# Ledger of designs, part 17: VHH binders against CTO1 family protein C17G9.12c

Target 1, 274 residues: CTO1 family protein C17G9.12c, of Schizosaccharomyces pombe (q9uue0)
Amino acid sequence: MLYIVDFDETITTYDTIHLLAEAVNKPEEWSVISDKYWQEYLAWREALPHSTTLTSYLPLLGGSRYLEEASIKRIEKSQYFSGLSEGALDNIVQLITLRAGFVEFINALVPDLRVSKTIFHVLSVNWSARVIEQTLLHHTDLTADLLCVHANDFDFDTSTNTTNGRILARNASSLLMNSTDKVREFRRIVQTDAVSSPLNVVYIGDSPTDFGCLQISPISILMRSNQKYYDILSRFEDVQLVDISEFPVQKAVPGKKIIYTCSDWCAIQKAFLA
Short names: E, the ipSAE of ESMFold2; O, the ipSAE of OpenDDE; V2, 0.75 times the mean of E and O plus 0.25 times the DockQ between their complexes.

## First folded at step 9 (VHH; framework vhh_7mjh_2)

Design g1 (from a1 with N32Y; at its last look DockQ between E and O 0.72; V2 from the best seeds 0.00; counts 0 for: pae E 4.6 > 2)
Fold by ESMFold2, look of step 9:
Structure g1 (fold): chain B 274 residues (1-274), chain A 118 residues (1-118)
Amino acid sequence: as target 1 above (274 residues)
Amino acid sequence: EVQLVESGGGLVQPGGSLRLSCAASGFTVSSYYMSWVRQAPGKGLEWIGRIYTSGSTSYNPSLKSLVTISRDNSKNTLYLQMNSLRAEDTATYYCARSQWYRTGSDYWGQGTTVTVSS
């Protein structure tokens, strides 16, 4: 089984990007940056039409690229993330809470990971692949050789051993900013690491940045972090939401993508590892 | 589960004041950036302001003399104080937990309606 899994609010209970900004501890500077993004986001969201299919909705989500690129450029120009030590980033790990059942699920998976019967990837728009990796290594039985994190990351200045203010892609062909970017990297991962059948690929995510991958993965799981995302998907004529307890559905509706839903990793473990 | 419930809207006369509340559950308001946004009938969304984890605030420059955002951590509640209300302030007022960088990851209440008229 090839697992490709979102991080924030899928593996973690809460979004973790705000913790990165707090570690810098320059709230006045951050407020200027984040307020510009928020205003651009509100304008983009207001212009977003109500689609009746996931297929027609996904290109609209891809339209966020300009505001996401502007945000990264603004952050880099301001040098907001310059000067963070490895220790400062590692301390963020202590503030991160994992969703119920994840540690048990991943630890049960480790024996199969060691013999390559199963593969586990994280795919995220987060800005610190380091924090993702350290969170998983410190809280689970995973070792670095069993895990691949595809996300953005802070670049380091070798002379100071601190971050240099740039955000770059890690284990990805370019920055990961929206649903379209995640689909690009999902396909690259599957092309490289798929087992003998595509039916052995599982994507697990919680939010609109995951919707593209949820559409194209053979097995798709929505982690229910927010009822609004469930409601959005439930309106689409080309989507069928099914509780994970019914996995595997024997009678799919033609023309509809099955997306399984759950609230924790215990339900996934029961469905897949029982 | 994360929920935001706005209250305190209603009819108010021009020049009046009103305090809106946003009760949060499923998370701690002081751990997140929180925002107020409004939408006048038939118009687009207008950002009002934001309160940061530090407790500092930032406002839409056109509204900054008219509004104050605060929170009460013991009640897990966000507030919007509005003064010197004008007919133009008639709108549905939303509180939102704004998260940086993930499109569609913001949490919104259902809103509370404020009508400013005689």
Scores: ipSAE 0.277, ipTM 0.703, lowest interface PAE 4.6, mean pLDDT 88
Fold by OpenDDE, look of step 9:
Structure g1 (fold): chain B 274 residues (1-274), chain A 118 residues (1-118)
Amino acid sequence: as target 1 above (274 residues)
Amino acid sequence: EVQLVESGGGLVQPGGSLRLSCAASGFTVSSYYMSWVRQAPGKGLEWIGRIYTSGSTSYNPSLKSLVTISRDNSKNTLYLQMNSLRAEDTATYYCARSQWYRTGSDYWGQGTTVTVSS
């Protein structure tokens, strides 16, 4: 089985991007950047029409790309992260809390990964693939040969071990900014690693940035980090939400995508590794 | 599960003050950026301000002199102090757990209504 998993509030209990900003510790400068995004986001969100299906909702989500692009450009132009050291990022690992049961799940999975020579994939719009990688390597039995983090990352100068403030894609064809980008990379991963077993692909996510991948993955799991996202999905006519404890559903409703739901990784372990 | 419940709204006279509360459950408020947002009748959403995980705050420049955002970690509650209220401050006020910008999402309470009228 091939696992492709989101990071923020899926593997973790909260969004970790703010920890990156706090590592720089320039709150006034960050506020200018974050507030500008927030104003634009609210305007976009308010103008967003309601959808009755996930299929019709996904293109609308993709329409926010200009917001993310503009924000990244502001961040880079401001040089907010310029000078941040790799060491400072590594220290963030200590601040990250993993969701209940994740470590146990991964440690139980690792022997199978080694035998099958399958890679565990993390797919995230986060700006520090490094922090994600270090977090997983630190807390679990995963080794570098079994883990691939597809995310954004800061551009570092190897001679100084500091970033120039630019954000680049790591293990992705281009920057990961929204649901459409994640779908792109999801397909790329599957084409490479799931050729022999296309039906044994599991995607796990928690937020609208994951909705595209949840729709197209053979097995989809929504981590219930936010009731709002559950509610959104529950109202779609082309989605059937099912508790992971009922895995696998034997009869699918025609025209509906089954998305399993859970609140911790213990349930996932029971479903797939028991 | 995440829950946000606003309270403290009501009728207030012009020039009056009001303190709104946002009780959070299912998560720790100090671990997230938290924001206040309002929507006046017939108008769009307006951002009021934000408190960061560090405790620092940022405000809408048009409202900065009139509002203060704070939190009580022991109560897991967010506050919005408003002073010198005007008729144009009539709105439904929402607290929101801010998702960072790449998520393109947020969690909002049901809101509390403030009416400023003589």
Scores: ipSAE 0.060, ipTM 0.513, lowest interface PAE 2.9, mean pLDDT 91
ESMFold2 (binder alone), look of step 9: mean pLDDT 84; pTM 0.834

Design g2 (from a1 with Q99H; at its last look DockQ between E and O 0.74; V2 from the best seeds 0.00; counts 0 for: pae O 8.9 > 2)
Fold by ESMFold2, look of step 10:
Structure g2 (fold): chain B 274 residues (1-274), chain A 118 residues (1-118)
Amino acid sequence: as target 1 above (274 residues)
Amino acid sequence: EVQLVESGGGLVQPGGSLRLSCAASGFTVSSNYMSWVRQAPGKGLEWIGRIYTSGSTSYNPSLKSLVTISRDNSKNTLYLQMNSLRAEDTATYYCARSHWYRTGSDYWGQGTTVTVSS
């Protein structure tokens, strides 16, 4: 099985980027940056037309690129994230909690990961691939050779051994900012791993940045982190939401994409690993 | 399952004050950024302010002197204190758990309506 998995609120219990901002400990500077993004986000969100299908909704989500780019530019111009040590980033790992059942699930996969019967990737718009990697290595039996994280990451200044304030892509063709970026990288992962080793592909995510991948993956799982996202998907005429306990369904509704739902990794383990 | 439930809205006279509550379940308020947002009839959404995990706050400059955001961690509840209310403060008020660095990371309650009228 080829697993491609979101990090924040899918593997973790909550979004972790705010912990990156807290580690810098400049709350007044952060509030100026984040409040500008929030104002732009609200304006964009209010301008979204009503959509009755996931297929028509996805291009609208892609329209967020300009505000996501503006946010990254503000962050880089302000140098807000300059000066973080590797130790400061690693300390954030101590504050991260994982969703129930994830550690058990991934540790049960390790023997199959070692022999390439299964493959595990993280695909995330997070700003620190390092924090993602260290979280997984710290809390699970994963080793670095079994894990590939596709995300953004902080660049380091070699003269100070600290972050230089820039955000760059890690294991991705360009920055990962929205749903269309995740689809781009999902397809690259599948073309690399599934064509040469044909495995069933599972995408697991929780939020609108995952909706494109949920549409195109052969097996799609929505982690129910937020009832609003479930409600959005449930109203689409081309989506069928099914509890993971019914995996695999035999009788899909014609013309609808099946997206399985669950609240924790214990349910996924029961469905896939018995 | 994440849930946010606002309460405390109603009719208030001009010049009066009101405290809104937002009861949270399925997550810990103190471990998340929490916001208040409002929408007057026929108008767009207006950001009121935010409380960070540290307990520090940030406000819309036009509202800063009129509002105070606080939380009670033992009750997992967010508050909005509003003073010197005016007719233009008539709106539906929402609390939100919101991540301001990626699209679609927000969760909002159903809102509570405040009407400022004689």
Scores: ipSAE 0.034, ipTM 0.531, lowest interface PAE 7.8, mean pLDDT 87
Fold by OpenDDE, look of step 9:
Structure g2 (fold): chain B 274 residues (1-274), chain A 118 residues (1-118)
Amino acid sequence: as target 1 above (274 residues)
Amino acid sequence: EVQLVESGGGLVQPGGSLRLSCAASGFTVSSNYMSWVRQAPGKGLEWIGRIYTSGSTSYNPSLKSLVTISRDNSKNTLYLQMNSLRAEDTATYYCARSHWYRTGSDYWGQGTTVTVSS
């Protein structure tokens, strides 16, 4: 199987992007940037129409791209992350907590990955690809040859080992800012790595940024990190939520996408590696 | 599973004070950006303020002198202290786990209603 997995609140217990801002430790400057995003987001959220299907919801969700793009531009313009060292980013790894069962799952999977020469993919809208990679290499039996992190990252000056404050895409065709971008990269990954087994692709995510990938992946799993997101999906007419313990469902309801749900990685291990 | 529950709303006279609480479960308040937002009848959402993971706060400039946001980590609870309340402060008040970049990563409580009236 080919695994494509979200990071924040899927592999981890909480959103790690805040740790990047904290590493710079300029709270007054950061608040100006982050508050602008939040205010713009509130306006967008209020204006967002209700949807009865995932299919109709995804284009609306994708319409928020200008918010994330504007935020990135503000961050770059402010040079908030300029001068941040690689060492400072590496220290963030020590602050990250992984979900229960994830390490066990990965360690059980690694032998199979080596035999099949399959790569484990992480697909994240947030930063930092470096931090994500280091976290997984530190805590699991994954090696660099078995892992590919698709996420945004900082542009580094190799001579100084510090960032110039710019944000770039790592292992992606362009910046990853929303659900639509993740779908783009998901398709690219599948085209490259799942040519011989297109039905054995598993996507695991937890939030609306994952909804696009959950819709198109042959096997989709929602990590139940937030009841709100479960509730959103449960109300869609074209979605059927099923507990992962019932994997695989033999008969799909016509017109509905099956999305499996779980609360930990032990359940995923039981479903796929037992 | 994540849950936010606001409390402390009610009827208050003009010039009065009120402290709202937001009890969180399923996640740690101190590890997230938390915001207070309100909605007056027939009006849009209005941002009140935010507390960051660092403990620093930011406020809507129009409300800064009247509100204070704090948290108790031991109780995993967010607070909104409001002073010198006015009729225009009548609204439903929401606490939210907020974000600065990723759309859709926020979570809201059910809200608590504050009515300022003589």
Scores: ipSAE 0.682, ipTM 0.872, lowest interface PAE 0.8, mean pLDDT 94
ESMFold2, look of step 9: ipSAE 0.010; ipTM 0.484
ESMFold2 (binder alone), look of step 9: mean pLDDT 82; pTM 0.821
ESMFold2 (binder alone), look of step 10: mean pLDDT 82; pTM 0.822
OpenDDE, look of step 10: ipSAE 0.009; ipTM 0.242

Design g3 (from a1 with G104D; at its last look DockQ between E and O 0.74; V2 from the best seeds 0.00; counts 0 for: pae E 11.1 > 2)
Fold by ESMFold2, look of step 9:
Structure g3 (fold): chain B 274 residues (1-274), chain A 118 residues (1-118)
Amino acid sequence: as target 1 above (274 residues)
Amino acid sequence: EVQLVESGGGLVQPGGSLRLSCAASGFTVSSNYMSWVRQAPGKGLEWIGRIYTSGSTSYNPSLKSLVTISRDNSKNTLYLQMNSLRAEDTATYYCARSQWYRTDSDYWGQGTTVTVSS
């Protein structure tokens, strides 16, 4: 099985990017950056047309690129994230809480990972691949050779051994900012690993940045982090939401994508590993 | 499971005051950025303000003199105090967990309606 999994609110209980901002501890500077983004985001969301299908909705989600790029440019111009040490980033790991059942699930998977019978990837729009990696290595039996994280990451100034204020892609062809970016990298991962091995592919995510991958993955799981995302998907005429306890469904409705749903990793383990 | 539940809306006379509450479950309010947003009938969303983990606040400049955001960590509850209310403050008021770093990560309550009318 090839697992491609979102991080924030899928593996973690809460979004973790705010912890990166808090570690810098310049709240007035951060408020200027974040308030501008919020205003642009709300305006963009209000302008979205009504969609009755996931297929028609996905191109609209891709339309967020300009505001996401503007936000990253604003952050880099301000140099807000300059000066963080590796130790400061690693201390953020201690503040991260994992969703119920994840540690047990991944530790049960490790024997198959070691012999390459299964493969595990994280695919995230997060800004610190380092924090993702250290979180997983600290809390699970994973070792660095069993884990691949596709996300953004902070660049480091070699003369000071601290972050230099830039955000770069890590294990990705370009920055990961929206659903379209995740689909691009999902396809790259599948082409590399699925061609080499006959593995079923499962994508697990919780929010609209995952909707593109949920549509195209052979097995798709929505982690129910927020009822509004379930509600959005449930209204689409080309989507069928099914509780993971019914995996695998024996009869699908023609023209509908099955997306399985669950609230924790215990349900996934029961469906796939038991 | 993350939930935000707004309350305290209702009818109020022009010039009056009202305090809205947002009860949070599934996460700790004091460990997150929290925002208030409103939508008047037939209008777009309007950002009101935000409270940071430090307790610092930031407000929409057009509303700054009218509103105060606070929290009670023992009750895991966010508040919006509104004063000198006007007819144009009639709206549905939402609280949100502000995770703008990912456009798809905001958590919103169902809203509470405030009507300012004589």
Scores: ipSAE 0.000, ipTM 0.421, lowest interface PAE 11.1, mean pLDDT 87
Fold by OpenDDE, look of step 9:
Structure g3 (fold): chain B 274 residues (1-274), chain A 118 residues (1-118)
Amino acid sequence: as target 1 above (274 residues)
Amino acid sequence: EVQLVESGGGLVQPGGSLRLSCAASGFTVSSNYMSWVRQAPGKGLEWIGRIYTSGSTSYNPSLKSLVTISRDNSKNTLYLQMNSLRAEDTATYYCARSQWYRTDSDYWGQGTTVTVSS
């Protein structure tokens, strides 16, 4: 089985990207950047129409790409992260809390990964693939040869071990900013690693940036980090939410995508590794 | 799971003060960016301000002199202190777990209504 998993609030208990900004510790400068985004976001959010299907909702989410691009450009232009050391980023690892059962799940999975020579994939719009990788390597039995983090990352000067403030894609064809980008990379991963078993692909996510992948993955799991997102999905006519304890559902309703739901990784372990 | 519940709204006279509360569950307020947002009748959403995990704050320049955002970590609660209230401050006020960089990751409460009238 091939696992492709989101990071923020899927593997972790809260969003971690703000920890990157705080590592720089320039709150006034960060406020200028974040406030501009927030103002643009509110305008976009208010104008966003309601959808009755996941299929119709996804293109609307994709329409906000200009907001994410503008934000990244502001960050790069401001040089906010310029000079931040790899060490400072590594220190963020200790601040990150993993969801209950995740470590146990991964440690139980690792022997199977080694035998099958299958990679565990993380797919995230986070800006530090490094922090994600270090977090997983630190807390679990995963080794570098079994893990691939598809996310954004800071561009580093190898001579100084500090970032030049630019954000680049790591293990992705281009920057990961939204649901559409994640779908792109999801398909790329599946084409490479799931050729022999296209139906044994599991995507796990928690937020609308994951909705595209949840729609197209053979097996989809929504981590219930935010009731709002559950409620959104529950109202879609083309989605059927099912508790992971009922895995696998034998009969799918025609025209509906089954998305399993869970609150922790213990339930996932029971479903797939028991 | 994440939940936000605003309270403290009501009727207040012009020039009065009011403190709104936002009780959070399912996450730690001090570990997240939190914002206050309002919507007046017939108007769009307006950002009021934000408190960062560091405790620092940022405000809408048009409202900065009239509002203060704070939190009580022991209660996992966010606050909005408003002073010198005006009729134009009549609105439904929302607290939000603020995702400043993502358009699809915000969580809002149901809001609390403030009416400023003589």
Scores: ipSAE 0.451, ipTM 0.766, lowest interface PAE 1.3, mean pLDDT 93
ESMFold2 (binder alone), look of step 9: mean pLDDT 83; pTM 0.830

Design g4 (from a1 with T103M; at its last look DockQ between E and O 0.80; V2 from the best seeds 0.00; counts 0 for: pae E 5.6 > 2)
Fold by OpenDDE, look of step 9:
Structure g4 (fold): chain B 274 residues (1-274), chain A 118 residues (1-118)
Amino acid sequence: as target 1 above (274 residues)
Amino acid sequence: EVQLVESGGGLVQPGGSLRLSCAASGFTVSSNYMSWVRQAPGKGLEWIGRIYTSGSTSYNPSLKSLVTISRDNSKNTLYLQMNSLRAEDTATYYCARSQWYRMGSDYWGQGTTVTVSS
């Protein structure tokens, strides 16, 4: 199987991007940036039409791209992250908590990955692919040759080992900012790595940025990190939520996408590696 | 799973004070950005303020002098202290595990209603 997995609140227990900001330790400057985004987000959210299907909901999510772009531009313009060292980012790894069972799952999977020469993919809108990569390499038996992190990353000067404050795509065709972008990269990954087994692709995510990938992946798993997102999906007419313990469902309801749900990685291990 | 439960709302006279509480479960308040948001009848959502993982706070400039956000880590609870309440402060108040960079990546409680009236 080919695994494409979100990071924040899927592999981890909480969103980790704020740790990047805190590594710079300029809370007053950060507050200006974050508050502007929040105000814009609230306005956008309030104006967002309700949808009865995931299919109709996804284009609406895509409409938020301008919020994300504006935020990144503010960050770059302010040079908030300028001067941050790679070492400072590496230290963030110690602050990150992984979900229960993830390490065990990965360690059980690694032998199979080596034999099949399959890559484990992480797909994230996070701004530090480096932190994600280091976290996984530190805590699991994954090696660099078995892991590919598709995320944003800070642009670093190799001579100074510090970032110039710019955010770039790493192992992606362009910046990853929303569900639409993740779908783009998901398709690219599948075209490259799943040519011989297109039906054995598993996507695991937890938030609206993952909804597009959950819709199109042959096997989709919602990590139940937030009841809100479960509730949203449960109300869609074209979605059927099923506990991962019932994998695989034999008969799909016509017109509905099956999305499996779980709360930890032990359940995923039981479903796929037992 | 994540849960937020607001409390402390009720009827208060103009000029009065009120402290709202937000009890969190399924995550650690001190490890997340937390916000207070309100919605007055017939109006849109209004951001009140935020507390960062560092403990620093930011506020809506229009409300800064009237509100204070704090937390008790031992109780995993967020607070909103409001002073000198006015009729226009009548609203349902929500606490949120707020994200600053990603669309829709937030969790809200069910809210607690505050009514300011003589």
Scores: ipSAE 0.199, ipTM 0.610, lowest interface PAE 2.0, mean pLDDT 91
Fold by ESMFold2, look of step 9:
Structure g4 (fold): chain B 274 residues (1-274), chain A 118 residues (1-118)
Amino acid sequence: as target 1 above (274 residues)
Amino acid sequence: EVQLVESGGGLVQPGGSLRLSCAASGFTVSSNYMSWVRQAPGKGLEWIGRIYTSGSTSYNPSLKSLVTISRDNSKNTLYLQMNSLRAEDTATYYCARSQWYRMGSDYWGQGTTVTVSS
């Protein structure tokens, strides 16, 4: 089984990017960056047409790319994340809470990971692949050789051994900012690491950045972090939401993509590792 | 699991004051950036302001003198105090958990309606 898993609010209980911003502790500068994104996002959202299918919704999500690029450019221009040490980033790990059942699930998976019966990847729009990696290594039995993180990361200045204020891609062909970017990298992961066939691939995510991967993965799981995202998917004519306790469904509705749903990792473990 | 419930709306006279509440469950208000936003009938969304994890606030400059955002951590509740209300302030008022630096980070309540009229 090839697992490709979102990080924020899928593995973690909360979004972790705000912890990165708090570690810098320049709230006035951060407010300028985040408030500008907010204003642009609201204007874009008000202009969105109604969608009745996931297939038609995904291009609309991709159309917001300019907002995401503008946000990263503001962050880089301001140098907001310049000057963080590796230790400062590692200290954020202690503030991160993992979703119920994840540690048990991943630790149960480790024996199969060691013998390559299964493969585990994180695919995330997060800004620190380092924090993702250290969180997983700190809280689980995973070792670095069993884990691959595809995300953005802070670039380091070798002369000061601190971050230089830029955000770069790690284990990805370019920055990961939206659903389209995640689909691009999902396809690259599957082409290189599929265990036997695409039908052995599981994608697990929680939010609109995951919707593209949820559509195309052979096995798709929505972590119910936010009822709004469940409600959005439930209205689409080309989607069938099924509780993970019913995995595997033998009879799909023609023309609909099955997306399994759950609220924690205990349910996933029961369905897959029982 | 996550829920935001606004309350305290209603009819008020021009020049009056009103305090809106937003009760949160499923997460800790003080550990998140929280915002107030409003939508007047037939208009677009208008940002009012935000309170950060530190407790500091940022406001829409056009509203700064008229509104105050606060929170009560023991009740996990966000507040919006509005003063000197005008007919233009008639709107549905929403609270939101917001970490506005990428799409997909927001959660909104259902809103509470404020009507300012004689």
Scores: ipSAE 0.181, ipTM 0.590, lowest interface PAE 5.6, mean pLDDT 87
ESMFold2 (binder alone), look of step 9: mean pLDDT 82; pTM 0.822

